# Miniprotein binders against b1l550: the designs that were tried, part 167

Target 1, 279 residues: b1l550
Amino acid sequence: MRLPEELLERARDIHSEAPSHRIKLDRVGSFGLKVPVEFKGFLLLAEADVWVSLPEGRRGVDLSRQVEAIYELSNPPKDPFSLCREAAISLLEKLNYADSSGVSIRFDAPLQDGESLKYYGVEISSIASDEIINKIRVEILGMTACPCTAELIRAYKSSEIAATHTQRSLGILEVSTKAEHPDPDKLASIIERAMSSPLRTYTKRPDEGGLVIRSLSNARLAEDVVREMIHLFLEEFGHLPEDTHILAAVRSMESVHMHDIYAERSFSLDEIRKEISSH
Key: E = the ipSAE of ESMFold2; O = the ipSAE of OpenDDE; V2 = 0.75 times the mean of E and O plus 0.25 times the DockQ between their complexes.

## First folded at step 13 (miniprotein)

Design oa7 (at its last look DockQ between E and O 0.95; V2 from the best seeds 0.78)
Fold by ESMFold2, look of step 13:
Structure oa7 (fold): chain B 279 residues (1-279), chain A 94 residues (1-94)
Amino acid sequence: as target 1 above (279 residues)
Amino acid sequence: GEIRITVEIEKDGRRIRIMYVITSPEKFEKILEEIERIIRMFGADRIRITVEASSEEEAERLADEFRELAERLGYDEIEVTREGNRFTVEAERE
């Protein structure tokens, strides 16, 4: 049922009124939207949040304009990174009372895995005000092999036996920058290369043996994985603005323990360069 | 080579600064298309695009491309200044 438009003459515009309590809000938006995107030839259904700041003198947000900002740009489906950045700017254009806007888009990214596919988690955001801040978080599972147990087994028995416990580890890279979003495949690659071995969708027996040998030859503590992620990140993305902020982390689901191990480092590019150059 | 682009768009006193740092040439055309879409969608009455190219020859070619972009978008007042591998395109419409 569509209500008669002549009612608009008689109804108060609730959203444009001043609120009873004049308090600025940082994020007022529509969360959990389903948005089609095109990523590397795949059509994906992503989840998106959109929001704006709300000044103390405005009672409500024009929610229809808010969702319009992202849906207009998502038909036909397009690259989620461009969509994210463009939608954030569109929000400020459509909702001129806001000081800032934000868009986040989440999806599982397909990744070639031999003759099969695997996936990794991607969440991006763009925050617009007098400038644009772009953030990307990538999460991908890999395999780690414990070097401590490997050394104990070597020391206890002949050096002919190579053994240790292996486990899934979740690697995390989160980048916040004024530049456009980094390529998620490159971030995922950095995480996987920092681990003892990548995880595969499946392996045949000869390939499985090779994977295990690789992991044993590349045994790493969770702490080492984080340090290697930082090293590899600097090699690939040292060109980003110096105030770019990075979080590198790993959560290792240690196969011989009832609990997980977590390691994390956050830094800006200028901070980490100074730290490294002091050694 | 590395290309650094700063795009400043302005409409009705609101100014937004957007930055790109392009290290792969295949991404450049997509970024240029995105910049054009943003300027058109925002309806900017003034733009300022600063580019630091990887070479002087590249800067000369890119300056022409961004001048054409401003012309395509219908800007009346277009000024291009170049110094070595760096240039600025400023454009206004009323």
Scores: ipSAE 0.775, ipTM 0.922, lowest interface PAE 1.0, mean pLDDT 90
Fold by OpenDDE base, look of step 13:
Structure oa7 (fold): chain B 279 residues (1-279), chain A 94 residues (1-94)
Amino acid sequence: as target 1 above (279 residues)
Amino acid sequence: GEIRITVEIEKDGRRIRIMYVITSPEKFEKILEEIERIIRMFGADRIRITVEASSEEEAERLADEFRELAERLGYDEIEVTREGNRFTVEAERE
């Protein structure tokens, strides 16, 4: 039932009223929207958050206009990177009382794994104000083998390949930059290459054995993984602006413990380059 | 070579800066299309696009694309300036 237009004219615009307390809000918006995106030839349904700032003198945000902004740009479906940037700008244009806006889009990204697909988690964000800051977070599972246990076993049994415990590890790269979003597939690749071995959705028995052997021959601490991620990141993305901020992290779901091991480093490109050059 | 593009759009005193750093030439066309969409959507009265490339010749070619874009978008006053391998396209609409 659509309310008669006459009733709308009589209704107060609650959102435009002065609030009881004149306090600016940083983020007001709709979270958990579903939007279609095109990614590497796949049409995916992504989860999206949209928000704007609210000035102290305005009671509420026009939420319907926010939703319209992102859905207008989502038809036809486009890549999530462009959608994110464009939607952030559109929000500022449509909601002129806002001094900042933001969009976040989350989905599982398909990744080819032989004849099958695996996936990694991705969150793409853009925050607009006087400039646009683009953020991307990639999470992908890999496998790590413990070098400490391997050394103990090697000392006990003289073998070229020492047995050790293996576990799933979640690698995380989060990048915030004034440039466009880094390629998430490249980020995922960096994470996988930093671990003892990748995970496979589809394995034949010989391949499975090879994967484990590879892991055992490339045993790495969680700390090793993070350092390797940083190293590989610098090689691939060293061209990004110097003020680009990176979080590299790994959460190892240890198979011999009830708890996880976590390691991280947060840094800017400028900071880490200075650190490495001092060595 | 690496191409750096900085887009500044202005409407009613609001300015937004957008930066692109592309390492593959094939991405330029997509970025150009995006910039066009952004400018149209925002309704910018003024735009400033700076492009820096590995060579002057490449930067000039890219700047020409942005000049043409400004023309297509109906900007009346278009100025192109050069500083080495950096070109800046400034455009205003009445």
Scores: ipSAE 0.685, ipTM 0.889, lowest interface PAE 0.8, mean pLDDT 92
ESMFold2 (binder alone), look of step 13: mean pLDDT 84; pTM 0.832

Design oa8 (at its last look DockQ between E and O 0.97; V2 from the best seeds 0.76)
Fold by OpenDDE base, look of step 13:
Structure oa8 (fold): chain B 279 residues (1-279), chain A 94 residues (1-94)
Amino acid sequence: as target 1 above (279 residues)
Amino acid sequence: GEIRVTVEIEKDGRRIRFMYVITDPEKLEKILEEIERIIRFFGPDRIRITVEASSEEEAERLADEFRELAERLGYDEIEVTREGNRFTVEAERE
């Protein structure tokens, strides 16, 4: 049942009223929206957050306009990167009292794994004000083999390939840039290549054995993984603006411990280049 | 080669700047389409698009495309300036 339009005209616009306390809010919006996106030929249902700033003199945000903005741009479905950037700008246009806007889109990205699919987690964000900052976070699982245990076993039993414990490790790359969002598949590839081996959805016995052998032959500390991620990132994305900010991290779900090992480095491209050049 | 596109749009005193760094030629068309969409739905009074490319010829071609875009979108005052391999398209709508 729609309320009669006449009643709506008589109703006080609560959102446009002065608040009881004149305080600016940084983010007001709708979280947990579901929006269709097209990614690598797949139609995916992504989770989306949309928000804007609220000036001190306005009680509330017109939330319906926010929702309208993202869904208008989502039909027909498009790539999540364009959707994110366009929606952030559209929010500022539709909500002219806002000095900033933001959009975040989250989904599991399909990745081809032979005849099957694996996936990685991706969060794509854009924050608009006088400038647009694009952020992407990629998370993908891989496998690490411990070099310390391998060395102990090698010392005990002379073998070409030393046995060691292996574990799943979560690699994380988060990039914030004034350029467009970096390619998430490339980011995922960097993470996988930085680990001892990738994970596989489907393995036949020979393939499984090969995967483990590869891992054992490429044993890496969590610290090694992060450093390798940074190195590979610089090779692939060194062309990004110098003020681009990166978080490289790994969480190793240690198989011999109840706790995880975590390593990270946060840096700008300018900062890390100076660091590397000094050695 | 690497292409850098910087877009500045202005409407009612609001300015928004965004940038693309294109290394894959296949993405160029999609980015151009995105920029067009943004300009269409935002409806800026002023547009400044700066293109920097590895060659003058490539930058000029892209600048021409943006000039044509501005014309197609009904901007009346369009100026193209050059500084080396950098071209700037400025367009204004009354």
Scores: ipSAE 0.617, ipTM 0.865, lowest interface PAE 0.8, mean pLDDT 91
Fold by ESMFold2, look of step 13:
Formats: structure tokens, sequence, C-alpha cells
Structure oa8 (fold): chain B 279 residues (1-279), chain A 94 residues (1-94)
């Protein structure tokens, strides 16, 4: 049932009223929207959040205009990064009483894995006010091998046994910058290259053996995985603005422990360059 | 080489500044299309686009492209200032 649009002229505009309690709100929005996106030729169904700030003198947000901002831009489907940045700006145009807006988009990104595909997690956001801050978080699984156990086994019978425990590890890179979002595939590649070996969708025994052997040859502490991620990030993305902020982290699901190991470092490009140059 | 683009748009006193750092020339066309789409839906009264190109020849070519973009979008007065590898396109409409 559709109500007559003529009622809009007679009805009180509840959203534009002053509230009983004049308290500004930082984020008012619609969360869990489904939006189509195109990523490297794939059509994906992403999840999005949209929101704006609400000044103390305005009772509510025009939620339909807020949702309209992202859905209008998502048809036809386009790359999620352009959609994210454009929608954040569109929100400020459509909801001109807000002093800031935000958009988040989440999807699983496909990666070629031999003749098959694997997927890694991507979440991007754009926060708009008098400037735009773009953030991307990439999470991808890999394999790590413990160098401490490897050294003990080597010392036991030198070169007769090359072994250590291996486990799945989740690598995380999160980048916040004034420039456009970094390429998620490059971030995923940095994470995988920092680990002992990549994980595959599936393998046959000879290929599986090769992955394990690679892991043993590249045994790394969780701490050194994070350090390598930072090194590789600086090589690939050192051109970003100096105030770009990065979080590099790994969570290792240790096969011989009852608990996970976690390592992280956050830094700005300016900060880390000073730190490295001091040594 | 690296190209840095800073865009400022202004409408009814609201100013938004955003930037791109382009290292892959194949991405330049996509970014130009994004900038054009943003200007179309935002409808700014004034735009200012500052570009630091990788060469003087590239700056000359890109300055022409951004001038043409402002003309396609219907801006009345377009001023381009260029020195070396850097240029600024300023445009306004009523």
Amino acid sequence: as target 1 above (279 residues)
Amino acid sequence: GEIRVTVEIEKDGRRIRFMYVITDPEKLEKILEEIERIIRFFGPDRIRITVEASSEEEAERLADEFRELAERLGYDEIEVTREGNRFTVEAERE
C-alpha cells in the first residue's frame, strides 16, 4: 500500500525538528546494506555501512536520502573503492546539515591460485568532512613455521631432519591515508611474502610437500613476519603521504600451543622512516 | 613517474579536499573519470585542481585535459597556472 505523496506537505517533518535533548551524535546511519560491486571482472555482493554526523539542533537523519547516496552510485556495479569514496562525498551533498560522513564496504576479494581461486578479506572506508580519509584493511591466511623448534631439531641431528611445527597465521595490514585506497592485491601479496609459505585452496601430495618444505626453509618468528611486512610495505607504498598510518599484525594459531601468538606494530610513514634511519 | 592530484570542491560554503597519488599510468584514466563523476553529482560552485606531474611535458598535456574537463562541466571562468611540472586549474560557475 502506497500513501498519497500529498501528505508530505501536511505532515510534520520530524527529522528537522530540534530534539528534546540537544546532544550531537557522531554516527547515525544504515548498517549492513547489500551493494553490488565489480572487482577485477568479478561481480560481488558486498556489505556496506553509511552514516553521517548529526548536529545537536537536528532531531533525526533523513535515512532514505542516506541510503539513496550509495545505491544511486552502485548501479551499474563499479569498483568498490570508487564507490566508497564517491558515496562519502555524496552523503555530504545530500545531507547538507552533517559536518561529516562515512562509508564502509566489506567483501571477500578473489585471488588467482593456480587454476583455482582463493579469497581474502577486505574492508574499506572513506570518512569525509573538509577532507577525505581513506582506510583499507586486508586480512589473508598463510603458513608460518617456528624457527626455535627448527633450530633445536637441527642441533639434535645436524641436517638429518629438517622439521618444525607449522600453523595457519592470519596476516593483517591496515592503512589510513589521505590518498586513494591502496591496491588490496598488493597488500595481500605483502602479507603472503612475509610468511613462511602461502596457503592453497587445495594441493596434491607432491605440491603439499613443496609448501611444507618452503615453510621449513623460511621459518620465521611472528615478530619477524610483522617486521618483514613493514619492510615490504615501505618498498611498495613509500610514496603515500607522510601522515599515512599503518597497522601491521599477525595472529598465529600455533599448532603446539593452547593459545594464539599475536604481534603488531602501528606507525606513520614519517615515524617509521625516522626510526629506521636512526640505525 | 608519480603524479599527485589534489582536488578542492566548494558548494554553498562547504569545501572538501581530496587527493590521489598515481604511480600506475593505467589508473590515471579511471581516476579522471572518478573526479568528473564527483564534480557532476556534487555540483560545486568552485573547483581547484592542483597537479604535480612527473615531467614538464606530462604537466602540459594534463593541464589541457583538466581544462577540457572543466569546460565539459560548464564552468565559466577557467584559469590555468603552470610552472615546470606543477599546474593548478581553477574554475568557477554561478
Scores: ipSAE 0.754, ipTM 0.918, lowest interface PAE 0.9, mean pLDDT 88
ESMFold2 (binder alone), look of step 13: mean pLDDT 83; pTM 0.824

Design oa9 (at its last fold request DockQ between E and O 0.96; V2 from the best seeds 0.81)
Fold by OpenDDE base, fold request of step 14:
Structure oa9 (fold): chain B 279 residues (1-279), chain A 94 residues (1-94)
Amino acid sequence: as target 1 above (279 residues)
Amino acid sequence: GEIRVTVEIEKDGRRIRFMYVITSPEKLEKILEEIERIIRLFGADRIRITVEASSEEEAERLADEFRELAERLGYDEIEVTREGNRFTVEAERE
């Protein structure tokens, strides 16, 4: 049932009215939108949030314009990173009373694993004001083997390949930069390479055995993984602006405990370079 | 070589600055296309694009591409300035 357009002429624009309390809001928008994106030849349904700031003198945001902004750019489906940046700018243009805008997009990224697929989690955002800041968070599971238990068992049985407990570990890289979003596949690769071994969706028996042996031979603490992630990140992304902020973290779902082991380091590129150079 | 592209767009006194850092030539075309889309989406009356490259020749080439972009977008006053390996393209609409 469409209301007659004539009725709209009689209705007050509630959003443009003065609020009862003159308070600026930081974010007003639509959360949990589903938008199609294209990523490496895959069409994915991503979750998106869009928002703008609201000045103290305006009662509400034109939410329909926000939704239109992102969907106009999403048809045809495009790269989620470009979509994020473009949508943030479009929001500021369409909602001229806003001094800032933001877009967040979340999806599972496909990753080829032989003849099968695995995946990693991606959350990106772009915040626009006088400048645009881009943020990406990549999460991917890998496998870690405990070097401490391995050493204990080695000492006990004198085996070349000591048994140890293995577990799934979640690696996290979060990057906030004034540059474009870093390549998510490269970030995922850094995380996987920093662990004892990657996970595989499909393994044949010999391959599975090899994967485990590799993990045992490359036993790493959660702390080792984080440090390796940082090292590999600097090699790949050291060219980013010096004020780029990074969070490297690992959550190890330890198989011998009810709890997880967590390790992280937050840093700017400038900060970490100074730290490394001092040693 | 590393290429840094800084874009400033202005409309009705609102300015937005954003930046790209390019390490692969293949990414340059995509970035150019995105910048064009952004300029159009925003409806910028004034643009300033600064390119910094490892060589003067590369920076000049890129500056020329951005000049051409400004021309295609209908900007009337286009100025290109050089400072070492940094080129700045400024364009304004009447």
Scores: ipSAE 0.770, ipTM 0.915, lowest interface PAE 0.6, mean pLDDT 93
Fold by ESMFold2, look of step 13:
Structure oa9 (fold): chain B 279 residues (1-279), chain A 94 residues (1-94)
Amino acid sequence: as target 1 above (279 residues)
Amino acid sequence: GEIRVTVEIEKDGRRIRFMYVITSPEKLEKILEEIERIIRLFGADRIRITVEASSEEEAERLADEFRELAERLGYDEIEVTREGNRFTVEAERE
């Protein structure tokens, strides 16, 4: 059923009224929107959230204008990073009573893996106020091999065993910066290179053996992986603003344990540089 | 070398500042297009674009490109100031 348009002229605008309790809200928005994006020539289905701040004197948000801000920019499909940054600005223009706006976009990014593809997780956001802060989080699986068990087996007097336990490990890099979003493929590459070896969609037996041998020759603790991620990140992204904030983490799904191992470090670029240069 | 672009846009007293740090010249054209789209979306009355290029030759070329960007956006008053590797484009309309 469709209501007559003339009723709009007679109805109260509930959203523009003052609320009973004058309390500002930090995030009021629409979450879980489906948006198409174009990334590296692929058309991907992404999930987006959009929000704005709500001042203490305004009862509600014009939710249709919020959704309009991102959908107008997502047709035709475009680069998700540009979409994110542009939509954040569009929200502030369309909802001029807000002090800030935010957009987040989540998708699985394709990565070439021999003759096939694999995917890694990407979440980006842009928060606009008197400045724009861009955040990207990348998550990708790799393989780690335990160096402690490898050393024990190596030291075994009569053993010809070159072995240790290996497991899947989830690497995480999260970057918040005033510059544009870093390239997610470079972040994913940093994570994979910090691991003992990459994971493959599938392998033939000789290639599988090679990956296992590589992991054994490059055994690393979860702590080592995090430190290596930071080292590689600084080599690739040391040009970002000094107040850029990074979180580097790994969750190792230890094959010989009933529980996971977790390691993380957060820092700003200026903090970590001072730490490194002091040693 | 890297190119640093800082954009300040203003409309009705609201001011927003954002930036880019470009290390790949292939990305420059797309970033210029994004800046132009953002300025149109916001409907800015005034803009200030500060660029720190990697060389004086690059700064001269980019100053022309950003002046043209301001002209395409329809600004009445456009001022370009350049010193060495750095330039600023200021533009405004009524």
Scores: ipSAE 0.761, ipTM 0.920, lowest interface PAE 1.1, mean pLDDT 89
ESMFold2 (binder alone), look of step 13: mean pLDDT 84; pTM 0.846
OpenDDE base, look of step 13: ipSAE 0.755; ipTM 0.910
ESMFold2, fold request of step 14: ipSAE 0.734, 0.756, 0.733; ipTM 0.911, 0.917, 0.911
ESMFold2 (binder alone), fold request of step 14: mean pLDDT 84, 84, 84; pTM 0.845, 0.843, 0.848
OpenDDE base, fold request of step 14: ipSAE 0.730, 0.742; ipTM 0.903, 0.907

Design ob1 (at its last look DockQ between E and O 0.83; V2 from the best seeds 0.74)
Fold by ESMFold2, look of step 13:
Structure ob1 (fold): chain B 279 residues (1-279), chain A 99 residues (1-99)
Amino acid sequence: as target 1 above (279 residues)
Amino acid sequence: SEEELERLADEFRELAERLGYDEIEVTREGNRFTVEAERNGVRIRITVEVDGKEIRITVEIEKDGRRIRILYVITSPEKFEKILKEIERIIRMFLEYRE
């Protein structure tokens, strides 16, 4: 069942030895852990990775201490964002030979959709050293309506109802900041509002018609969806530190093509403010 | 406001007291205050700055020569209590050895 504890007195501590090749390692850890989290009243099973840096003079990492650190903090289940930040700090404290630590947590976030549910993807991380850097990536599907085809159809009929192809588009916001993780629901909302229309789990036919008509009223190029995401992000999160880094992107699964369209922009708050103020 | 800063300072003094700190220094400069304390080799410095509706909290923790700086930027009051509890849990990690 269990080996005698007395063996610890006799056995070499392999991990504390110097390695044959004195090379620092950036990330040594346990990846693919399953961790319970509590999100907005839901109990979810998230996937987590944990790691620390390993100095050149130390042969191995105390891997059991790493795993123990995150599981101790996850019982009872709690908010994944607090868990992520606290676990990263705990790793750095517990494994004091490391000069940095990291934690990532991934889950599908449930979102109410009338009496049903929909979801969006969330991945967060926290990297701790002399300070902590928090990252969140949110991915959510929406609907886009092509303005190019809409204009061609309008010109063909001159003044009749516009029509165009619609498709699912994946919106992406990724934020890296020294402040605490932004609210993922707000990021998801920014993405959805930038699209032509949100997706629904289900609709009745009159509601479906209204959804499509609404999307035609908000026909947008993928480029303009990205621009709108940035505009809305600045309104909601302009208070974050100036060196906060953002990636805004859209992958549109064009219904009339065999391939996707992609648009993205990366920026810091400092950079984008200067860009906007110069126009 | 002056009274709002005083209430916030009291809350962070009480946080340090709950963690077992007994010689807690609170200093103030305009819209900013700093809470400093040390217990069992764990030194904390919590700087809180209020600017309009924004509360900026910087937590610095030092133990055994290691120093970590944590930033919170709060724009809604409902998040404040959750963040206070998180700060308390984090500082408690440094005060307690885990094997």
Scores: ipSAE 0.706, ipTM 0.889, lowest interface PAE 1.3, mean pLDDT 88
Fold by OpenDDE base, look of step 13:
Structure ob1 (fold): chain B 279 residues (1-279), chain A 99 residues (1-99)
Amino acid sequence: as target 1 above (279 residues)
Amino acid sequence: SEEELERLADEFRELAERLGYDEIEVTREGNRFTVEAERNGVRIRITVEVDGKEIRITVEIEKDGRRIRILYVITSPEKFEKILKEIERIIRMFLEYRE
């Protein structure tokens, strides 16, 4: 049932009223929207959050307008990066009382793995104000082999390839930059290359054996993985603005422990370059 | 290259023209050029700097006293066309939206 228009004319605009308490809010919006996006030839249903700031003198945000802004841009489906940036800007334009806006889009990104698909998690965000800051978070699973246990076993058995415990490890790269979002496939590749070995969706028996041997031959601490991620990131994305902020992290689901091992480094490009050059 | 910079300048001039801007000013300074234009209270300033294979594009849009800055860093030709289209869409949003 649609309310008669006449009733709407009599109704107060609650959102435009002064609030009982004059307090600015940082983020007001709709979370958990579903929007279609086109990514690498796939049509995906992504989860999206949209928000704007609310000045102290306004009671509420026009939420319907926020939702309209992103869906207008989502038809036809487009790449999530453009959608994110454009939607953030659109929110500021359409909701002129806001001094800042934000959009976040989350989905599982398909990644080719031979004849099958694997995936990585991606969250794309854009925050708009006087400038636009783009953020991307990529998470992908790999495999790590422990070099410490390997060394102990090598010392004990005198084997060239020592047995060691292996586990799944989640690698994380989060990048915040004034430039456009970095390529998520490249970020995922960096994470995988920093691990002892990648994971495979489908393996034949010989391939599985090879994967494990590779891991054993490339044993890495969680700390090693993070350092390698940073190194590879600098090689690939060193062209980004110097004030670009990066979080590199790994969470290793250790197979010999009930808990996970975690390592991280947060840095800006200028800071890390100075650090490396000083050694 | 000088030729590349000129080509890029032409591309952005044409972009402004497609968007209906009549007074377009292009200023060149070394490896940088700036395209400035105003239409219906929407002022745009696009600065492009070429450094080797890297192209840095800064888009500034001003409307109703509000200014937004957008930065792109392009390292491949394929990416350029995509970004150009995005810039066009963004500016068009400002031009088309009226309270």
Scores: ipSAE 0.705, ipTM 0.894, lowest interface PAE 0.8, mean pLDDT 92
ESMFold2 (binder alone), look of step 13: mean pLDDT 83; pTM 0.836

Design ob10 (at its last look DockQ between E and O 0.84; V2 from the best seeds 0.00; counts 0 for: pae E 1.6 > 1.5)
Fold by ESMFold2, look of step 13:
Structure ob10 (fold): chain B 279 residues (1-279), chain A 99 residues (1-99)
Amino acid sequence: as target 1 above (279 residues)
Amino acid sequence: SEEELERLADEFRELAERLGYDEIEVTREGNRFTVEAERNGVRIRITVEVDGKEIRITVEIEKDGRRIRFMYVITSPEKFEKILEEIERIIRMFLEYND
């Protein structure tokens, strides 16, 4: 039964009260929301988080207005990057007591893989205050071939036949910038090009031979994959603001080792350019 | 070029006009121009800088003493229309368009 308006008017506004302990909170919001997005012609069901800061003098957030900011903008489904940026700004405008707001959106991005599809992980976020900072993380699996084993086999066999162990490797690029989010397909392409060979959903026998030959001919240390990712990133995204921050990483799931191998480098565009130009 | 800067300035003037602004000031200094306007307590300042094929757009929105600033860096002309539409949608949020 609907509550009479007179009773609602007499009820105190719990959210606007001061809390018992006057402590600022950095992130108060709703996590794990399901939102539809349109990515390159695909309709995807993404997972989103929304939040705002809560000043020390305010007891709670207006949850309905907070969630409304993203749901209103998500229908009809649209580009997840525009949704992310617009929702973050909308949160800050609608909840004027907050010093900052944030939105995260996660989805698996489809990628053409010959006659089929494969997927890679994307997580984007936008943090709004007196400025907006946009972050994107891309994760994609590829193939790496060990150059150390390849050299040992070459030496032992004294033959022209290349051989080494290969393994699945997870490549990671994370970019934080004041400009709009970079295109995730370009980030995924950078990661795949830095590796020995891409992973395929499936291969036919003639294609399998080509992938194996490419992988063996392009054996790389995890460290060199990261360096190549950085080189390719600078070629594609050197136009971003100089304070743009990047993390480039690879984790190799070694086929002959008990442990994974991991390499990473974080840097700003300004920092890495100075480093490279010093050589 | 001068011709390109004039076309871009006209685009952002028209954007402000579509949003209902009617006191629009456009100022140019070299390869940069600034569009400023105020309506219903919502002040906007859009700064556009052209450097070769790179177009950098900075949008500042001020309402009730709070300022929000965000930017875009366009190197591919096919992105321009979508970015203008996004900027327009964001500014409309502050204008409380459903009055």
Scores: ipSAE 0.659, ipTM 0.873, lowest interface PAE 1.6, mean pLDDT 85
Fold by OpenDDE base, look of step 13:
Structure ob10 (fold): chain B 279 residues (1-279), chain A 99 residues (1-99)
Amino acid sequence: as target 1 above (279 residues)
Amino acid sequence: SEEELERLADEFRELAERLGYDEIEVTREGNRFTVEAERNGVRIRITVEVDGKEIRITVEIEKDGRRIRFMYVITSPEKFEKILEEIERIIRMFLEYND
């Protein structure tokens, strides 16, 4: 039942009223929206958050306009990167009382794995004010083999290929930049290449054996993985603005422990270049 | 190359023309050019800098006393067309909201 339009005219615009307490809010919006996006030829249903700032003199945000802004841009479905950037800008334009806006889009990205698919997690964000900052977070699972145990076993049995424990490890790259969002497939590739081996959705027996052998021959600490991620990132994305901020991290689900091992480095491109050049 | 810079300048001029801008000023300084235009209170400034194979595009839009700045870094020709289309869409959003 739609309320008669006449009743709407009589209703106070509560959102535009002065609040009881004049306090600015940083983020007010709708979280957990579902929006269609097109990614590498796939139509995906992504989760989206949209928000704007609220000035101290306004009681509430026009939430319907926020939702409308992103859905207008999502029909027809488009790539999530342009959607994110455009939606953030649209929010500022439509909600002129806001001095900042933000959009976050989350989905599992398909990644080709032979004849099958694997995936990685992606969160794309754009924050708009006087400037637009684009953020992307990529998470993908790989495999690590412990070099410490391998060395112990090698010393004990004098074998060329030492047995060691292996585990799944989650690699994380988060990039915040004034440029457009970096290519998530490239980020995922960097993470996989930094680990002992990638994971496979489907393996034949020979392939499985090869994967394990590769892992054993490329044993890496969580610390090694993070350092390798940074190195590979610099090679691929060194062209980004110097004030680009990066978080490189690994969470190793250690097979011999009840807990995870975690390693990370946060840095700007400028900072890390100076660090590396000083050695 | 100088030829490439001129081509890029022409493309952005054409973009402004498609968007209905009549007064378009293009200024060149070395490996950089700037396209400036104003229409119905929406001022745009697009700065393009070419450094080798890298093209840096900075877009500034000013409307009603607000300024938004965003940038792209293009390393492949294939990416350029998509970015150009996006810039066009974004500027149109500002223009359409005034009508």
Scores: ipSAE 0.696, ipTM 0.885, lowest interface PAE 0.7, mean pLDDT 91
ESMFold2 (binder alone), look of step 13: mean pLDDT 82; pTM 0.828

